# Ledger of designs, part 21: VH-VL binders against q5slc1

Target 1, 112 residues: q5slc1
Amino acid sequence: MGALRGRWAEEEALRFLLGKGYRLLWRNRRTPFGEVDLFMEKDGVYVVVEVKQRASARFGAPLEAITPGKVRRLLQSARFLLGRDDLPVRLEAVLVHGTPKDFRLEHLVLEL
Short names: E, the ipSAE of ESMFold2; O, the ipSAE of ESMFold2 at other seeds; V2, 0.75 times the mean of E and O plus 0.25 times the DockQ between their complexes.

## First folded at step 8 (VH-VL; framework fv_recibokibart)

Design t1 (at its last look DockQ between E and O 0.55; V2 from the best seeds 0.00; counts 0 for: pae O 3.6 > 2)
Fold by ESMFold2, look of step 8:
Structure t1 (fold): chain C 112 residues (1-112), chain A 121 residues (1-121), chain B 108 residues (1-108)
Amino acid sequence: as target 1 above (112 residues)
Amino acid sequence: QVQLVQSGAEVKKPGASVKVSCKASGYTFTDYWMHWAKQAPGQGLEWIGEINPNSGDTNYAQKFQGRVTMTRDTSISTAYMELSRLRSDDTAVYYCARDSPTIFGDWFDPWGQGTLVTVSS
Amino acid sequence: QIVLTQSPGTLSLSPGERATLSCRASQSVSSSYLAWYQQKPGQAPRLWIYDASSRATGIPDRFSGSGSGTDFTLTISRLEPEDFATYYCQQYDSSPWTFGQGTKLEIK
């Protein structure tokens, strides 16, 4: 079930990553551990991409300011979707700031 | 430890302005957006807007644009919300709330205790 | 902007019963960006659930959240007297942030 969930920021994030040579495997996939926004592949590495929209960019918070529970759930979701736990997996984020008519993107690799 | 303490209740006449304060303690005030919400008597919660305490940048809900001004004083870790041209349907409890500590979050924790603003002639 | 509609408006149950509170969104919301709050009369709201299913600090495991897309639920497996309150859902998927109108859980 990779149906579009009405998120304009996710559409822009997908377009951006495809333009950077990422390959889309699934989108909006439910797993027992949560939802995966974009599940992609780049250079032999599987990538879970979380997309977040805000009117303005976040401040003061470094990349590592995500909950350990969310990290764990996203990684477990990746392994569930792959059906194995021995493949390289990376967690990334695309932050979309602004409105559909005027936005900017920030692309982050989340260190684990 | 983390606390938001708001100013006391206010009674105002239609056409006046009110300025509610929200004093933060137990965390670095400038690190997280501060939000404001309205709850009319017997009603649910309505988001008013947010302020970046570091830069002073604001975003307001369309309904309040032009009547609300959010400011802060970083020297005393205090945020302010001013609502002008008050009318009777502005009677409500006004809350401040801290944005979540994570990059993907925008849930609110903690909340201030609320400030009742009563607008009556 | 995303409208959240909660159902039922009022839920009358007895201690010991199971409660299910619904929150429906006008458009899809990632489960990463839905929260629940509890509010008692005369008190500020309190964070209860974030990321649709993660309990805030100190929240008993009889509370569980679930859902995706447009449909989200808060379930209380066995009601305790202190659980009777109003519950609000909130989305933070797309600005502006919005709340549901609330479900009042009251003693039958």
Scores: ipSAE 0.648, ipTM 0.882, lowest interface PAE 1.6, mean pLDDT 89
Fold by ESMFold2 at other seeds, look of step 8:
Structure t1 (fold): chain C 112 residues (1-112), chain A 121 residues (1-121), chain B 108 residues (1-108)
Amino acid sequence: as target 1 above (112 residues)
Amino acid sequence: QVQLVQSGAEVKKPGASVKVSCKASGYTFTDYWMHWAKQAPGQGLEWIGEINPNSGDTNYAQKFQGRVTMTRDTSISTAYMELSRLRSDDTAVYYCARDSPTIFGDWFDPWGQGTLVTVSS
Amino acid sequence: QIVLTQSPGTLSLSPGERATLSCRASQSVSSSYLAWYQQKPGQAPRLWIYDASSRATGIPDRFSGSGSGTDFTLTISRLEPEDFATYYCQQYDSSPWTFGQGTKLEIK
């Protein structure tokens, strides 16, 4: 009894991004600025990826805003993890809609 | 001022249906998903489901699937929740609540004042 | 679904004291997708904390949220008379969204 389950949506997001040629550097890494779900690399660019599960009916809906505070937190976390601030960094999201047996993904680049 | 105003209390018999309304003002009704939650007397909160006021798309918690119907009328900025085949354990305060404004959130702000539905024979 | 268990069920304290309210999740809530609400009798819940640690607009700085993974805390550094209410945590990491059963903070 009592086995805690990890985030299934994060596992699916990771599988999806690996299939797109991304490379995983760290996951679930805590920083002074918050937790980073996936920290990855693609073609010489470091990528902070936030993973969010949403209801299935939300797939394809118009996107809500991301707060400037969340953007700052994610960028600060990336620079903390790299130990420097002169490397290219991109912010992305993977929205996972539905359930473990029936889900759909949206992959977004987040604007600064 | 953003606010959600719900319809008044209802008393129903088992087997009946109830339809609760939630009128939005102070913001663009179709830009935010609307949620509904249940709070039985002396109990905590339970999520029932959500509706996209623009498209009419809905998602319901599994335990309410088949008995709940969420609709809206965009011309009067009003969302509705109908619960059918009422039974005594449906006695509760029902709240509407607006979804958060961010893609990473599903917290609720603001909430309607609540509608007490009493089911008794 | 993710079950949120709050403790204690009731917390009896006096104004001026420090309050610590706990919310434990049955599985990890990543990126701190957790909110707190305050509810007074006869009133709707009000958003208090979102994203585990961010205060909603107008919430005094004596309230702080913290935690990650399965353990989250709402702390009130110095209780004021208006802080006595029931507090609920809510997760929005995995559907369905769920609430804790509440902690009632009452005057001793």
Scores: ipSAE 0.488, ipTM 0.844, lowest interface PAE 2.2, mean pLDDT 89
ESMFold2 (binder alone), look of step 8: mean pLDDT 92; pTM 0.936
ESMFold2, look of step 9: ipSAE 0.467; ipTM 0.835
ESMFold2 (binder alone), look of step 9: mean pLDDT 93; pTM 0.942
ESMFold2 at other seeds, look of step 9: ipSAE 0.341; ipTM 0.807

Design t2 (at its last look DockQ between E and O 0.05; V2 from the best seeds 0.00; counts 0 for: pae E 6.4 > 2, placed apart)
Fold by ESMFold2, look of step 8:
Structure t2 (fold): chain C 112 residues (1-112), chain A 121 residues (1-121), chain B 108 residues (1-108)
Amino acid sequence: as target 1 above (112 residues)
Amino acid sequence: QVQLVQSGAEVKKPGASVKVSCKASGYTFTDYWMHWAKQAPGQGLEWIGEINPNSGGTNYAQKFQGRVTMTRDTSISTAYMELSRLRSDDTAVYYCARDSPTIFGDWFDPWGQGTLVTVSS
Amino acid sequence: QIVLTQSPGTLSLSPGERATLSCRASQSVSSSYLAWYQQKPGQAPRLWIYDASSRATGIPDRFSGSGSGTDFTLTISRLEPEDFATYYCQQYYSSPYTFGQGTKLEIK
């Protein structure tokens, strides 16, 4: 038996967001501009969600900022998946701290 | 253990094309963007563009638009950069480099050993 | 395009001295979107510092990066013979990603 590294964090992020009333549209979708971890919808807004696993449990450490280049690629991916560019899109991240047996989640809405 | 190995040096005439390969080992090839950079003799580094090995999606620096094509073959963990209509100022060492694993950065580690392309005329 | 200007172009120092290498951006690249690379002749660049101040794996603590906005520095507190090389800064705040022209740190 082998556990898939990184997929446990994505599964926990998905469970967390579903519990908050998000609806899953696609996961692990490849686009010409990159892979989207979770593509979701909440209250009429489409949401690109990136999941990051951290082995460190140190809270309060500065979060790495998403670069403008990665923002642009994520937005291009959203437009590709929707087939149009006039719908509201939001970028979010879920940081999964710790291990499969002992983890915590941090949910971030990325300002655009 | 993580390694990028590039194809050997090439000598080309003006107007020709060159295709440089970059074979990845020691990590999951499709999990990381691949970048290409140019270094003319005695000069600094210049970013050419990037490819997502998973999707095949690319972004190119404006200076190289229309002359560069980046592709990959995921079955052999290899990225390619083709530069067409070569000019004498394309003489340079060309590097591939792996992007960071985080969506929160775009630094490059590791780099390939470089491929010297000489455009003689 | 964001232009990175490194200074000085060449820095001649002796082992044991402190070195300060400057990288100035033509517009703000925020506090964390800057990396430094070391390159020796005939070799590929190597990642040295990422996110302005974080050392890559295996980089000695005599190297430190600092700065934000437009002004960044790489400091070597006590030069060792192996530290003499060319250093490049790189921004990844916006595409196209750009490099400085380099600072050659040479033994005097």
Scores: ipSAE 0.015, ipTM 0.628, lowest interface PAE 6.4, mean pLDDT 84
Fold by ESMFold2 at other seeds, look of step 8:
Structure t2 (fold): chain C 112 residues (1-112), chain A 121 residues (1-121), chain B 108 residues (1-108)
Amino acid sequence: as target 1 above (112 residues)
Amino acid sequence: QVQLVQSGAEVKKPGASVKVSCKASGYTFTDYWMHWAKQAPGQGLEWIGEINPNSGGTNYAQKFQGRVTMTRDTSISTAYMELSRLRSDDTAVYYCARDSPTIFGDWFDPWGQGTLVTVSS
Amino acid sequence: QIVLTQSPGTLSLSPGERATLSCRASQSVSSSYLAWYQQKPGQAPRLWIYDASSRATGIPDRFSGSGSGTDFTLTISRLEPEDFATYYCQQYYSSPYTFGQGTKLEIK
């Protein structure tokens, strides 16, 4: 099978986080505020993980902050999925650079 | 102000090559990836590829792999796209566009004015 | 590769009417990895909406974007004469980045 699968980057991100001791709760969950790629838990904290794939890393360029609108929608989605807003929630990203045969991961904890 | 200014229209024969330039101004050229897109007459937009102007590294859409070469000259803040072995269906307007990266972004802003390439026998 | 299909291909309306333009992806582009561009004849595309629902600088609030996953919409609440143009959606969830084929919004 040589065809590129559209969700291969998400699968690699999930494998990576599971190896770091994260626990998967939900994946690809739709909410009124958007879809959550991976909804996970680590040490009593709920984690919304967004995955993005690029052909190449942007390490040498200035990283711009996540937009305030995106942060709001991710937090609203977490609250919707949990059914409450008093639990600890963290936002994270996994950037997957490359192709299924040759990739690198960048794992970021996003400040709110 | 941020601007991308492209080279003028070209008329080419089948089998020739064309090299389109895109001169950037109003920002630090090496801080943003540059993309190229094709728009055939009366048709939509098609992504061709991207270049890291700092390193010169490139990624091309599979359809164009082997026929496209993207380069840049950082001393004059200019990106180039060369398309070889031209055929009639390469007739199109070619755009450069600046990447607007965030952690999750890669929308394009701004775009160059476009370069019409006409391939005719 | 993620295919974006826009509908309708052409939308004929009058000023003052509401327009709804749809963009559907062949697979999920996650929460908001979608942009919209406006293009008028003889001009380059212009960024209109990014992050699915955020308006670019200077874009009137009669434009709103919504959706996630595979289904996205661009809504114009009250058409103005200047809004008649072709609109393209673009995904940037995964490389290679792709565009929809466009919806031409024209005067009835």
Scores: ipSAE 0.401, ipTM 0.826, lowest interface PAE 3.2, mean pLDDT 88
ESMFold2 (binder alone), look of step 8: mean pLDDT 92; pTM 0.939

Design t3 (at its last look DockQ between E and O 0.66; V2 from the best seeds 0.00; counts 0 for: pae O 4.8 > 2)
Fold by ESMFold2 at other seeds, look of step 8:
Structure t3 (fold): chain C 112 residues (1-112), chain A 121 residues (1-121), chain B 108 residues (1-108)
Amino acid sequence: as target 1 above (112 residues)
Amino acid sequence: QVQLVQSGAEVKKPGASVKVSCKASGYTFTDYWMHWAKQAPGQGLEWIGEINPNSGGTNYAQKFQGRVTMTRDTSISTAYMELSRLRSDDTAVYYCARDSPTIFGDWFDPWGQGTLVTVSS
Amino acid sequence: QIVLTQSPGTLSLSPGERATLSCRASQSVSSYYLAWYQQKPGQAPRLWIYDASSRATGIPDRFSGSGSGTDFTLTISRLEPEDFATYYCQQYDSSPYTFGQGTKLEIK
C-alpha cells in the first residue's frame, strides 16, 4: 500500500466500519457501471460504501446528498457483484476530511 | 438564475498585488464552495485553490501557496482572490467557479466570466 | 496530487466524423469523480459531463463519457461544427482537484 491520499482514507473508512460491526466482502471492485470502493454486509443487508477524501471538511448546508445517476450506478454495481437483484442493498458514504495525521470521518446512510 | 460576476481587468507592475472579486447571485452563497482557476494566454486551466464561504477555510495548490489569499464577505455574497508579488508569468485570465453541492460532487458550475490580469513592466 | 494527461493535444477532424478524447490519470480515480468541460476562445469553460458519464443539462446525446481507474474517454459520435473547441477533464476524487492540459478539437 502506498501513501496515496485516497487509499489511506479508504483504509480509515474500512477500519471505522469494521469497528461498527460491518463485514467486508470486496474492495475496489470494477464493474461495467463503475468502481465500488467498499462492498460490505451488516445484519443481512449488503452495503455499497463510497469513500470520498477531501483536504478539509465540506461542512455547510448541503443542497443535494447524491445525484440520481450516481444512485443508479451504485445499485447496478451492487447487483452486478451479487449476480442477483433480489437481495437487500443499502448505500452509504464515508467522508474523510483532512490528512493522514489529522482527519475526521463523517458516516452517512443514504436514503434510496 | 445562478450567476458569478467578476471584477474588471487589471494591469499591474511586477511586485504588486491584485485582488479579484467574484459576486454570486441566484443561490445561497454559503452553501457552495468557491474555486479559483488560472488560464495563461494560450494555455490550459490550472486550479489555484478553494474557499468554504461558510467557514472561510481554504486550500491552495502548492504552486500558489504563500502568494495567494482567498477570502469572502458573506454579507454581500462575494469571494476574493488576492495574488501577491506578481511576476510576468502571472499574466492570465482568473476564473471563479462554484462547486457542486453534492456529497460526492466537486465539479464546477457555473464559472465567472473571467478577469484578465496583465503584469507588465 | 493526481496528474491528468489528455491525448491527443490537438485532434484535427471533419464534421460528421467520430472523435475520441482521452484523459489518463497518474493514479486510480473513482469512475464517478471525473468531469469534462468545453471551452471556446474568449469564453469561460462550460460543464459538459459530470460523474464520468452524466451529461450536463442541454448537452446533446452524441457526447458520451466513459472509463474508470486511470483511463477515461469523451466520445463524440458525429461531429457538428459547434463541437470544435478545447475539452478539459477534471478529477475531484481527491484534493487538490486538477485539470488535464486540454485537447483542442479543430476542423481538418
Scores: ipSAE 0.121, ipTM 0.718, lowest interface PAE 4.8, mean pLDDT 85
Fold by ESMFold2, look of step 8:
Structure t3 (fold): chain C 112 residues (1-112), chain A 121 residues (1-121), chain B 108 residues (1-108)
Amino acid sequence: as target 1 above (112 residues)
Amino acid sequence: QVQLVQSGAEVKKPGASVKVSCKASGYTFTDYWMHWAKQAPGQGLEWIGEINPNSGGTNYAQKFQGRVTMTRDTSISTAYMELSRLRSDDTAVYYCARDSPTIFGDWFDPWGQGTLVTVSS
Amino acid sequence: QIVLTQSPGTLSLSPGERATLSCRASQSVSSYYLAWYQQKPGQAPRLWIYDASSRATGIPDRFSGSGSGTDFTLTISRLEPEDFATYYCQQYDSSPYTFGQGTKLEIK
């Protein structure tokens, strides 16, 4: 199909995380449980990173950062990609606010 | 009880402007983006744009850019949508809707009851 | 922007039958960023399904959402009289957010 959803925002999120010492394993991988934007590794921990773009900054995080259903799907996707379920996995988000020419990043570690 | 109550129906002439209000209650108004959508008679839904009620920042669909202005008054928990240079195909029901409670959600719940705007000579 | 095309435009079925409503996107949409709304005449839309497959509060389990990429479905396993309405899909993967044109589910 040629997906163009927030590609610039994912590229900026990837650059940001690489600069923080994360290692990229996969990007835009489909699983039976959904799509994983960035699948990365840091210090022996596997990291599922969701990237969300908005044209304008959202005020502070809502009461819940992520739904229980989304947590479940992300964890199932990580296990599928790893082929095992006994490795440490962390969920993170990168919020990209603005436009390609003028944006700000917010990096969140999501609780399981 | 989360509720969005919109202003009453309007009848306008071509070339005029209309300003629709959407009063929020039952939640912290500044915690959620507010969206506006159009539904012409017998037609589907069309997203017009959104406003961050805390900052006042907006994003508009290209089709409405230059004719729509979204504002809010946080002291009375009310959002507004103004549509200018009205023409006959602006006749529609206009809805406000609250954004979702999560970072990744932008599904709309609840919706206001709708405001019919009729543009006729 | 992402165009959502729903099919069929009108679906005529009887109570007790299974309904399958299709929503196709012009570009890939994450399976998590799609919602469905029900609307009856003279009423505002109501949230029905969010995140592609999660039922909103109070929505009966005969409704299920599924799909990924460009193809999404809303399935009603056994139609009840109250299910006859128009259903809209909506994507929120990227701004501007967009709706499908609707599928009218009507009684045969």
Scores: ipSAE 0.118, ipTM 0.713, lowest interface PAE 4.4, mean pLDDT 85
ESMFold2 (binder alone), look of step 8: mean pLDDT 92; pTM 0.931

Design t4 (at its last look DockQ between E and O 0.66; V2 from the best seeds 0.00; counts 0 for: pae O 3.3 > 2)
Fold by ESMFold2, look of step 8:
Structure t4 (fold): chain C 112 residues (1-112), chain A 121 residues (1-121), chain B 108 residues (1-108)
Amino acid sequence: as target 1 above (112 residues)
Amino acid sequence: QVQLVQSGAEVKKPGASVKVSCKASGYTFTDYWMHWAKQAPGQGLEWIGEINPNSGGTNYAQKFQGRVTMTRDTSISTAYMELSRLRSDDTAVYYCARDSPTIFGDWFDPWGQGTLVTVSS
Amino acid sequence: QIVLTQSPGTLSLSPGERATLSCRASQSVSNSYLAWYQQKPGQAPRLWIYDASSRATGIPDRFSGSGSGTDFTLTISRLEPEDFATYYCQQYDSSPYTFGQGTKLEIK
C-alpha cells in the first residue's frame, strides 16, 4: 500500500477510457494549481479527466454551473504539465456511482 | 429563504427508539439529497447517512447500519431519521443538512438547527 | 474511508493575529473536494469554504483556504472577535463523507 495506488473509482475510470481509445500520459500529477487525476490524449487532443465517486447518482447543476475557479485550475494544470499553452486541451469528467463491486460510470465532456 | 427546521429535544431510555424530523422550506424538497450527522457532547461531527427524498433511497455509514432508518414524507417536505436500540453513547445533537451538489461538489448547506437526543438510564 | 485529522486541537490567539488551521487527509483528496465549516457554541455548523479555496456567500476575504492532496489549510489573516469558533474540515471525494475532529479557535 503506497501513495501510488489509485483510488478504485479512478482505476475503473481509467480502464473505461482506455477501452474508448484514450491514451494515458500521466496520472495523479500534482501541479502548483492542483492535482490532475488523469491526463490523457485522444485524437490529437490533450484531455484533463476529473474523477468523482458517489454512493448514488445525484441531480446536479448543468455543466455551466461548474465553478469557474475549478475550470481555471484544471486548465492551468494542463498548461503546466505540457509546458506550453498553444495545444488543444479538453476537460472531461467520469462520475462513478456506487461501490467497487456494484458501480456505474457516467462520462461527460466539459465544453466550457 | 431555504430553511431546515428540526423537531424538539428528546429524552429516551436505553433500548428505546427516537425519530427526529426535519422540515424543509424555500426549495423543491425532492430535488436535493438530505444528510444526517451526529455531534456528541464536546465532540466533532460524524456523518450518519443520506436519503434521496424523491425515491426514498438511502445510504448509511457502516457504523449506523442496522440501527438507523431514514424516511421522508414528500407531501409535507419532511425528512425523518429514526435511531433504534439507543445506548448512552447515542446522546448527541443530530443535524439534518441539505446536499448542495454540483458535478464535483457535495458540501452541506444549509443545516437544521439540531435536535438534542439524551439517552439516560 | 478517508480520515481527516485537524491540528491543532485548540488554538489560543488574540484579535488581530493570524491564524493557521490544518487539515490532513489519510489519503489524497482529489481536486480539492474539501470544505470548511464554522460552528459557534449552541449553533449549527455553517458552510465557510468549499472546493478547498472558494469562500461561501458572505464570508469575509480575511479567510482563505488552500492546499491539495493530503494537506489543507484555513488561514485567517487578521482575527476579529467574531472569528473565534470551532472549524471543521469535510471531504466529499468519496462516500462515506467524513469530517475532521475540529480545531477550536479561542481568545488567549
Scores: ipSAE 0.452, ipTM 0.823, lowest interface PAE 2.3, mean pLDDT 88
Fold by ESMFold2 at other seeds, look of step 8:
Structure t4 (fold): chain C 112 residues (1-112), chain A 121 residues (1-121), chain B 108 residues (1-108)
Amino acid sequence: as target 1 above (112 residues)
Amino acid sequence: QVQLVQSGAEVKKPGASVKVSCKASGYTFTDYWMHWAKQAPGQGLEWIGEINPNSGGTNYAQKFQGRVTMTRDTSISTAYMELSRLRSDDTAVYYCARDSPTIFGDWFDPWGQGTLVTVSS
Amino acid sequence: QIVLTQSPGTLSLSPGERATLSCRASQSVSNSYLAWYQQKPGQAPRLWIYDASSRATGIPDRFSGSGSGTDFTLTISRLEPEDFATYYCQQYDSSPYTFGQGTKLEIK
C-alpha cells in the first residue's frame, strides 16, 4: 500500500530504511520551504531523506552532488519541522532505479 | 564552452527513416546522459527518450518504442536518433539536450539548436 | 506517467504587469523535481528555473518559481519586453520525464 500522495519508490525507500533501524517521524510533510519525503531519526540524529526514482542508474560523479538551493530548502524544512535550528541534521538520499516489478536501491549520505 | 550541434534539416517521404546527429563539445561526452525531444510546428515539447553515451543503454517513451533507435559514437562525441516508418505527424523540430544531473536533478542544459524534419509527399 | 497541465494556454499582458503561470501535475511531484524553460520562436528552449524555485545562472530576480506537490507557479513580477515567450514546465520526479504543453506569454 502506498501513501495517498506518495510514490511507490518512497514506499520501498521507507521499508528499506526501517529495516536499517531508522525511525520515521514524518512523511510527505509540506513546509513553507518545500515538501520533505521522509523525516527520520537514526542514533539520535535527525535525517531528511529524499527519494529519487529513475529508469536506470546514472554513472560517474555529477558536476555537483546536490545543489546549494536544494540544501538550503531541505535544511530550512528540517528546522521548521523541529521548531528549532540548533540540532544536527543529516541529509540522505535513496535512489530507486527501475520499476515497481524490477528495481534496485542505492543509499547515500550527502556531504554538506 | 559546452555546446550541442545538430545535423541539418531533412525532408522525407512517408515510410522513410531519418537519422539526426548531435555532436557534443566542451565536456566529457560519456559522463552525461543525452535526451531527445520533439516539437511539432506550433506545439509543445515531447520527451522521446534518453541514451547513456558510455554504455549505449537507452530508455524510450512508450509512444516511440519500436520506431526510435538512439545510438552514439564516443570517438567523435556524437549521439544519434533514428526515427523509422515516418508519418506526416512526425514533422517536427527534434532537439538533443544534455542531462545536467545532481543527485536529485535531471533537468536539461544545454539544448542543441534543433533539427527540422519534414515528412511530406 | 505524470501529466503536466499548464494554465493559461495563452496569457496576453503588457510590459510592467505581473505574470503568473501555472503548472499542475496529475500526481505529486516530490521535492519539487520540476524545471521551467523559456523558448522564443526559432530558438531552442533555455533552462530558466530548476528544482521548482532555483533560478538558472543569469536569470533575472523578477522571475520566481514556487510550489510543491501538484501545484507549481512561475511568477514574473514586472514584465520586460524580452520576457514575452513560451514557458514550459518539466518534471523529473519519475521516468518518463514529461513537459507541460506550454504557456505563451504574448504582448497585448
Scores: ipSAE 0.306, ipTM 0.782, lowest interface PAE 3.3, mean pLDDT 87
ESMFold2 (binder alone), look of step 8: mean pLDDT 93; pTM 0.940

